# VH-VL binders against Putative carboxymethylenebutenolidase, part 6

Target 1, 246 residues: Putative carboxymethylenebutenolidase, of Synechocystis sp. (p73163)
Amino acid sequence: MTVDIKTTLVTIPNQNLQIAGYLAEPVAVGQYPVVIVIQEIFGVNSHIRDVTERVAKEGYVAIAPAIYQRQAPGFEEGYTPEGIEAGRKLKDQTSSAEILSDLEATIAYAQTLPNVKPEEVGLIGFCFGGWIVYLGASLPTVKATASFYGAGIPHWAPGTAEPPITYTDKIQGTLYAFFGLEDTSIPMADTEQIEQALTKYQVNHKIFRYPGADHGFFCDQRASYNAEAAADAWQKVKQLFQTELK

## First folded at step 21 (VH-VL; from w2 with light chain D51E)

Design y1
Fold by OpenDDE, fold request of step 22:
Structure y1 (fold): chain C 246 residues (1-246), chain A 123 residues (1-123), chain B 110 residues (1-110)
Amino acid sequence: as target 1 above (246 residues)
Amino acid sequence: QVQLVQSGAEVKKPGSSVKVSCKASGGTFSNYYINWVRQAPGQGLEWMGGIIPIFGTANYAQKFQGRVTITADKSTSTAYMELSSLRSEDTAVYYCARDKTDFYSGYSGMDVWGQGTTVTVSS
Amino acid sequence: QSVLTQPPSASGTPGQRVTISCSGSSSNIGSDTVNWYQQLPGTAPKLLIYENNQRPSGVPDRFSGSKSGTSASLAISGLQSEDEADYYCAAWDDSLSGYVFGGGIKLTVL
């Protein structure tokens, strides 16, 4: 079922910026869809690398760009209070425009890889990355998006930019969103607002709300890990990408 | 409104350990930074460390590193602070305090405080 | 001894405006928001000001906070007898990876 993969550190060009990336891809030569894996506030850490590899093992080219390249090259933190503060501060220093630019650059880079099907692009992101991929879903190249516990999608953006929900009408692909019902950082009302927006603009979507799951339930490296919810969510992600990208 | 209720006063011998509990009620617990702050008699406030329960990892002031352990139980909305190798200088009122905003919004100060736990260390 | 520096005491008469100072460095006040706590005698501290100049619910508007560079200030206008307390400034310190407090100021209302 799964394929053998290889991993490589890469450099993604974006004008004068060189974005560090973690690339995982099947060993076998072929034509694979590409999935961009977007970090939490902790940088491209072991969890994000793990997810990148997991995606690749399902027969995709997966790449995780350093979203904090501008603010803090090489940034990587664990799930500690100080790591949270450091990552949160960097989050607040980002901009929607720069984030989108980096996503586009990452997609463009991936599309130059010899084993990539350039027309098949998916996104997956967690926490801050969940927010980012919802925003990124508005890019015309994106066919499938998996957003995990993206907080602030209806209400928040760094600086003076509009929140991602504002651009829901631009989404052309399919979007899956995953939420934990115990997640107090994402009220039910926010998830409903997202669902309403997606419905309003006739975006193909599914919203998954997991009872008993808290924020970060997909991450098996922190106390909020929920194995059952994570397992189900992963199956849904695989189904999404299979349907939309293969 | 959110309240923090701490365990009762402790009298300890030098070299022993003390574990203080802090139970939250009336509000959210898991996504917030739970701090431990102590105050010796006639002295100022001293930050010891803290924990965000959903992450389960604590951080500590360097002064207490290796001697203090902070934990949390989400199921009971309770945080714990254990201080070992007690000495007379550890005699103080120990407070737990929750930050005003959740971890995603940032550490914006401690707006909910426990009533304090008096720990007396004497021979 | 305290990472943040405060004068040990201050005083004022009822109705007077009193200013309490707090001095830090680039790794705390210079890079993070300042919080102020009021501690009445025999009680737990109370958050008085957060994020430099925000008042929690229930805090009178005669309390105000400000921050500039690596210093912060708490101003109390229309000083009341009930304002007699200890006042602490605090901030997150990036280098120490934790909160730091000032030494506290004992405010006496004459």
Scores: ipSAE 0.911, ipTM 0.948, lowest interface PAE 0.5, mean pLDDT 97
Fold by OpenDDE, last read:
Structure y1 (fold): chain C 246 residues (1-246), chain A 123 residues (1-123), chain B 110 residues (1-110)
Amino acid sequence: as target 1 above (246 residues)
Amino acid sequence: QVQLVQSGAEVKKPGSSVKVSCKASGGTFSNYYINWVRQAPGQGLEWMGGIIPIFGTANYAQKFQGRVTITADKSTSTAYMELSSLRSEDTAVYYCARDKTDFYSGYSGMDVWGQGTTVTVSS
Amino acid sequence: QSVLTQPPSASGTPGQRVTISCSGSSSNIGSDTVNWYQQLPGTAPKLLIYENNQRPSGVPDRFSGSKSGTSASLAISGLQSEDEADYYCAAWDDSLSGYVFGGGIKLTVL
């Protein structure tokens, strides 16, 4: 069962920064958990907006902050070689500290909304966003995290920061990670390292590895889309959020 | 080691189309930028466009916009370049070339090149 | 016609140090890394330098690259007969949304 939703462009305050956000929420007045939807390298594009709306239709307040607000306000690209290059360049200009700050600001903003259950916060992210939400899962307010094909979680961070895996011991909520087995950008070893870290620190988690699925398998706007894997993953996400946030 | 093997030489008449294939073996294909570069006799290298197979969307040099189509088949690790409305000026060796790093790492130059495909356009 | 500008020719004697220049603009060399290609007669180009100054495996350390502003340079030390080839600089161009090449330099070893 889905609910009717409305969408609004919002501004998320973060000190001197005004972060653009795409907000989707149920029309009916109530108390809903909040889910932060984190973009790929392409900005808050049509795919990210679609996912945000899909999350909201499941009975959540969903908000997608512009992660590239500092670097390129209004940035939005398609899945083209030039879009990739532009988005990748911006990714490399980010910082873990700023990203976490933006997540916190987004959560804080969401918690001020009248129809939000402030204590129920989830994250979902894709690609670079998958990396981001794994990092964000270390925030004490986060109860549930869905990380989709987050590359570089074990070994990459912008600048001199530590990779997200080093903060696994800080994760208090439940984390689901989704990987495509054909994804050459995320070796099996990386997924295993993530799983080992989660296990080591007794984080409640599930790792889903989809045979035949490539990087970006959840995105129905590019050639790597895998409908079966995406559908299953979506069910798992709904189960996660239902269990942890409702 | 990664290799790119291109289809054989083509002789075409003006106004016709040519489709050149580029098959990758010995390495990854889908996550890398596959470029097409041509070189007319005695001339320099000219970038035509490229594609990242997992995304399936190509980009092109403006000069070739509307006349060139670049595609890829992940299942066969093969990229294609089709050039239509051929002219004598299109006579050249056409190369496919894969970038050194995957799309997520950035475009770091063309590391692996095909052997080239000679396309001759003549009446 | 080439977006990047290179002199058409250069020459040197064996053992000599030769530098090949490449000039661009803020939308390519100024904003992106430079790659260099070597093309021996009758062969496909070969990546010689990537990301301004990195050498692929198998490329001798006689070859070095540098970048400053909107210009790049390839240096060949200890010039050898086998270095006689065409050399092309290249970079991604943000305004053109694609790779651009220099016109190429024919290097003759005297």
Scores: ipSAE 0.915, ipTM 0.950, lowest interface PAE 0.5, mean pLDDT 97
Fold by OpenDDE, fold request of step 22:
Structure y1 (fold): chain C 246 residues (1-246), chain A 123 residues (1-123), chain B 110 residues (1-110)
Amino acid sequence: as target 1 above (246 residues)
Amino acid sequence: QVQLVQSGAEVKKPGSSVKVSCKASGGTFSNYYINWVRQAPGQGLEWMGGIIPIFGTANYAQKFQGRVTITADKSTSTAYMELSSLRSEDTAVYYCARDKTDFYSGYSGMDVWGQGTTVTVSS
Amino acid sequence: QSVLTQPPSASGTPGQRVTISCSGSSSNIGSDTVNWYQQLPGTAPKLLIYENNQRPSGVPDRFSGSKSGTSASLAISGLQSEDEADYYCAAWDDSLSGYVFGGGIKLTVL
C-alpha cells in the first residue's frame, strides 16, 4: 500500500531567509496532498527525516523545514542531555511570529511543487513541533493537524506572545492530539484544557491519551518509545490525513 | 517531598569496580536530570556526569569518559553510577543529585541531593 | 583544577556583608545561569541560589546572587554563625557539555 519515494534537500525562501528543508515525495508523477513535518527541539534529525519519509510513503508530499534556521543553521542533535540543552536554548530563542512565518513559507513553497495539490495541506509535529503545529493549525490553508505530545500549548509561548490555545477559534481544519498518560511534562489538566478549547470553538478534533506511554512515545530512537501506542497513533494519523486531505 | 536515598558505603581494592545506587521517592524522576557528583576528602565538588531517565542517555565529564557508566531504571526510580578501574584517588563521597526543573524547562541546578556514599579505595 | 574560579577562603564577623566571587568563561557563566551551593560540615551540599539570583524555598533573603558577563557573585548579608560553610558556584558549560563547579570557598565566621 506504500509507494516508492525520493528524498531531496531543498531551500525554502522566506523573505531574506533561506530555510533548509528535507523533502520526501512519491516517485510516481501525480497530484499529492502535502504534509509539513515539524521537528522536536533537536532539529531535523534522523527521527524527523524518518517520519517525513513515512508520511511520503503513504502517498503524500512531505517536507520538514529547519525551524531553527535563524538561530542555528544546520542544527541537528541526538537525544542526549547536551542535545536537549542545546535544543532547548534554541527553542527559547524562537518566536511565534517567526515560526508562523516559516510555516507559511514552507506551505507556499510546497504549493509550487508540480506534484502537489496546493489546497490540501496537513501538519504533523512532535514535542516542540507538537506545540508548533497546534499554533500552525490556525493558518487558513491547514486542513489537518496531528500534534504529538505538544507541551505548553495552554500556557507557554516564547517572549510575550500568547500560547497556541489562544488561537483555537481560528482553527478551520481537523486536529488530532496525542498524549502519553505517563508524561509528567504534560499534565492531564493540560490535555483537558486543550480538549475543552477545541470543543468550545467547535473544532473537529480527537484527543488520544495512551496509558503507559510517556513523553516521546512515538520516537523509536529513545527509551520512551512505546510500540503499541506509536502504532495506534500512526493509524490515527493516516486516517486523519486520508479523510481530510484525500 | 522528593528524596534521594543512596546505597551504603563501599570498600574496594584498586582495579575493581563500584556501583552506587540512588533511589528517588516522593516526586517525579524520569523527566529530570540526575547528576553524580563526588567529593574527595578535603576537596571540592566534582561533577562526574548525569542522565535523564526518560531518554535513557547519559553524559560524562571528560575526566571520567570510558571509566564511568551512568544508568537509570524508570520502573524503580533508581539511578546508578558505576566506576571501574578504581584507584586510590577515587576515594571520595559520591552524591546523586536531581535538577530543580525538568529537561524541557532547562537545567537549573541540583536542588535535591542524596545523603552521599563513601567509597574507599585501598590496598 | 576547577573550571570556575573562586577564592579559597573568606571571613566575616556576625552582622557583616560578605561577597563571594566566581569567575568563568563565555562557555559557562557567560552563556548559562549560575547556581550556588552551601555545604555545611559533614553534610551534603544544598542549593542556595539558582538561575543567578533565585532562592529556593527556605533560603533566607540574606542570601542573594548576581551575574555579570562571565562572573557571578554571592552576597551574604547579616552574616550569622550558622553561615560558616563551604560555598560552591556552578554552571552548565556548553563546550564541556556538563556542569562545572568552582573550587569552593571556605567561609569562616569570626
Scores: ipSAE 0.911, ipTM 0.948, lowest interface PAE 0.5, mean pLDDT 97

Design y1
Fold by ESMFold2, look of step 21:
Structure y1 (fold): chain C 246 residues (1-246), chain A 123 residues (1-123), chain B 110 residues (1-110)
Amino acid sequence: as target 1 above (246 residues)
Amino acid sequence: QVQLVQSGAEVKKPGSSVKVSCKASGGTFSNYYINWVRQAPGQGLEWMGGIIPIFGTANYAQKFQGRVTITADKSTSTAYMELSSLRSEDTAVYYCARDKTDFYSGYSGMDVWGQGTTVTVSS
Amino acid sequence: QSVLTQPPSASGTPGQRVTISCSGSSSNIGSDTVNWYQQLPGTAPKLLIYENNQRPSGVPDRFSGSKSGTSASLAISGLQSEDEADYYCAAWDDSLSGYVFGGGIKLTVL
């Protein structure tokens, strides 16, 4: 059952940085788990704001921090080839250490909110955000992670950082990963490496692979949208958060 | 491995339009930047625009805005370029070309080219 | 007028080293990688260099690329008769939001 929500633009402090955030939360008085929603390469755009609101409507405090706050404050793009290249360049300029620090700051900020249950933290992210939330699942406070079509989890990181798969031994929560079988940016072998790592370190997990779905299948604002895969994946996300965030 | 096969030569009158197809086979198409480049007789290469099929949104060189429409059909691995309000100056060979790397890795140059489609605009 | 500037022609003799220049701006070569194309008469262009200095499989190592600031160069060592072709530089341009090409250099092997 969905609930009424309100939305607010907030500022998340992290040392000297002030991170822009999009906050969506239930209107009704209560204590809710927090879910951090992580952008694709395009900033916190209309799609990410829509997802943040969808999560909040399921009974969570949802917050989307601007991952590019250091590189390009206020960056937001759509899906044109030039917007894609601009966002792709910003992705390559990020730092894994700074991303983890900003996730920790976002969690800490959310915990100052009076309607947030202590220590009930989930992550969801898409494309680059799928990569980020896999990395962020290594934070000890994270209990549930939904990683959508994160490219390069086994073998890529900005700069000289280790790829997120090397953090798998630190994951204490449950992780669901979602992939399209037509997504050639993420070869089958990569999804198998991820599954093997999660199994090796005894992480509670599920891997969902969708026939006919391509990269970005969850986004209903572009050609890759796959309504059947997106609907099934959303049901799995709801089940994950309901089970793991109490 | 991947090959791009374009539709055949066209002869058109001024003021009409032409639609050129570019079908990919033997490789990945949907997450790559698919470009259209033309070359008038004795002239250099001119970028017209492109599309990444999984996003479905094209961009265009300013010179062609309003006259060119680039689309893709992911299910058939085919891109299309339609140029309207043809002029004699549009007589050229039109190429489609796939970028070497997918969109997530950046735009690094076009490594697979179609055979070209000759469009002649004559009254 | 092409966005990237190349001299219109060059020539050399077999065995010679030839360099082909390409000049751009901070919005293209200065911020994006350079790629080079070889075009034989009557054929589609062929990618010769990508990411400033990388050769695709099958391109001989006597072809090399470099970039400095807003300029790029293609060098051909040990010039051979089959190298007679048109050569184009290209790059993504952030301000124009698309690929831009040089005007092309006709290389003649004497």
Scores: ipSAE 0.718, ipTM 0.883, lowest interface PAE 1.5, mean pLDDT 94
Fold by OpenDDE, look of step 21:
Structure y1 (fold): chain C 246 residues (1-246), chain A 123 residues (1-123), chain B 110 residues (1-110)
Amino acid sequence: as target 1 above (246 residues)
Amino acid sequence: QVQLVQSGAEVKKPGSSVKVSCKASGGTFSNYYINWVRQAPGQGLEWMGGIIPIFGTANYAQKFQGRVTITADKSTSTAYMELSSLRSEDTAVYYCARDKTDFYSGYSGMDVWGQGTTVTVSS
Amino acid sequence: QSVLTQPPSASGTPGQRVTISCSGSSSNIGSDTVNWYQQLPGTAPKLLIYENNQRPSGVPDRFSGSKSGTSASLAISGLQSEDEADYYCAAWDDSLSGYVFGGGIKLTVL
């Protein structure tokens, strides 16, 4: 059963930066856990807004911050070669520190909302956002994380920072990771390395690997959409958030 | 090793259409930018457009907008280029070429080329 | 007329060092990496240099690339007879949202 929601554009303060955010909330009066929705490389586009609303309809306050606010305010692209190039370039201009700062600022902002349970914070992210939320899972406020096809978690970070896997020992919440087995941008070995790290540091986790699913299988706005994998993954996400946040 | 194999030579009349195929083997296909480049006799290389199969959306050079369609079939690792309203000036060798790095790493150049498809447009 | 500009021809003697130039703008060479292609007569182009100065496997180290500002250069040291070919520079153009090529240089080994 889903709930009625409302959506608004908000401004998330982060020191001298004003981060644009897309906020989706249940209409009914109440206290709700908050889920931060992190974009791909394409900005807070229609897919990310859709996911944000979907999360809210499950009885959460959901907010998607513009993580490219510093580099390109208002950035939004489609799933085109042009959009990919633009988004990739912006990704490479980010920093782990700035991303974490923006994530913390978003969480802090959400915690000030009157309908939010400030102690119940979840993350969900896709592609580059999957990478981000794995990193963000290390934040002490985060109780649940859903990472979708986060590429480069074991090996990559912008600049000279360490990759997110190096922060696995800091994760206190539960982490679900979702991978497509046909995704050549994320070798099986990477998924195994992630699983090993999570196990090593005794992080509550589940790794879901979907046969026949490619990179971006959750996004119904691109050719790689896999309805079955996406549907299953969504059920797992709901279970995660229900268990950890409600 | 990755290879791109293109369909055979075409002889077409002005005003008709041609569809050239490019099949990849021996490597990954879906996450890479597949380009189409043509070369008229005695002329230089001309980029026409490209596609990343997992996204399924192509982009085109402005010169060919509305006249070229680039598609890809992931299940068969095959890319297609269809050029309509053919003119004598479209007589050229048409190449498909895959970028060296996947889309997530960037567009770093075309390291694997098809053998080329000669398209001749004549009355 | 190509977006990137190259001289139409160049020549050198065996053993000589030759440089091939490529000039662009802020929307291509100025903002993206340059790649170079070698095309022997009757063959498909071959990637010679990528990301300004990287050599694919099998490309001799006598080939080198450089980039500065909106210009790029391919240098061939120890010129050999088999180097006689057409050479093209290329880059992604942000304004055109696609790859652009130079007009190509015909390199003759005398």
Scores: ipSAE 0.836, ipTM 0.911, lowest interface PAE 0.6, mean pLDDT 96
Fold by ESMFold2, last read:
Structure y1 (fold): chain C 246 residues (1-246), chain A 123 residues (1-123), chain B 110 residues (1-110)
Amino acid sequence: as target 1 above (246 residues)
Amino acid sequence: QVQLVQSGAEVKKPGSSVKVSCKASGGTFSNYYINWVRQAPGQGLEWMGGIIPIFGTANYAQKFQGRVTITADKSTSTAYMELSSLRSEDTAVYYCARDKTDFYSGYSGMDVWGQGTTVTVSS
Amino acid sequence: QSVLTQPPSASGTPGQRVTISCSGSSSNIGSDTVNWYQQLPGTAPKLLIYENNQRPSGVPDRFSGSKSGTSASLAISGLQSEDEADYYCAAWDDSLSGYVFGGGIKLTVL
């Protein structure tokens, strides 16, 4: 079921901005849907590159754009307290409009690739990236979204922008959201607000809540890793993409 | 609300080590920066290092690198600070302290403090 | 030698306003928020001010904080005898990758 892949560092143009990207794609000749992989607060680091490769091994063209290209080109951090604070500061400097523009530019770039099926776009993102892909699910070309532990979806946005939950009526694809029940950065009430909004606007969706899992449970490079929750969530991601991306 | 309870006072000889525990109860722990701060008799506050339990990697003030190890056990809501190669100048009260806001909101100051653990280093 | 500089002492009389200063650099106060602590003898420090000028729940509104450039101030209005304590400023320092404290200032209420 998994396929051989190759990886490439690419540049994604967006007007005057040149966004660094990590591209992973099947080596076999074919036409594949594209999945955009969105970083946490740490840039496109080893964890995000690993996820990008895992997605590609399932038969997709996977691309991870550098969300912090405007604020700090080349930013990449690990999980030390100082790396966390540096990444958090950059998150607060982002703009929802620029994030959406950069997602659109990434989709457009992927469509220039000869092995990409047009109009078959998936998103997956973690932590801050979970927040971003919820917002990005509002883009009409997005067919499938996997949002992992996105804090602040109901009530936070950088600057004066509205939170991503206010875009729920624009979501046309299927959205799976994944939360750990021990994650105090995302209260149960927030996850309930998200579910209620998705139901209200008739979005095809599923919410997965994992007992014993904390924020960051999918990352096997730090103490938050929960192998049982991560394995189940990955199976749900594979099912989502196989069902919705043709 | 949240409380931090530390292990009891210790008397140590030079060259030995001490491990102080800091148990959280009645509140959230794993997403917060848990700091260690010491205060020698008659002196000011000195930050030693800290950890955010869900990430599991600590950082340290340069003065203590190589002698201090900070860890956390999420299942028991307990942080630990171990200081090795003790000297008489390590005689101090050692505090653990939780940052007011979680890691995602920033480091905004320590609002919950343990009661302190007195470590006396003498021959 | 404290990374943040505070005067060693200050004094005032009940009812007066006292201002306590704290001086840092671009890598700490200039780039990060300032927090202030009160420490009564024999007790753990208590947070008085966070994010430059915000009061935690339960801290009286007579305590206020401000920041300008690389300097910060704690003001105590309506001074009371119970305010006699040591006061510390602190901030995260980007260059040192950790919290830094001032040397502390003993406030005496006459």
Scores: ipSAE 0.811, ipTM 0.910, lowest interface PAE 1.1, mean pLDDT 94

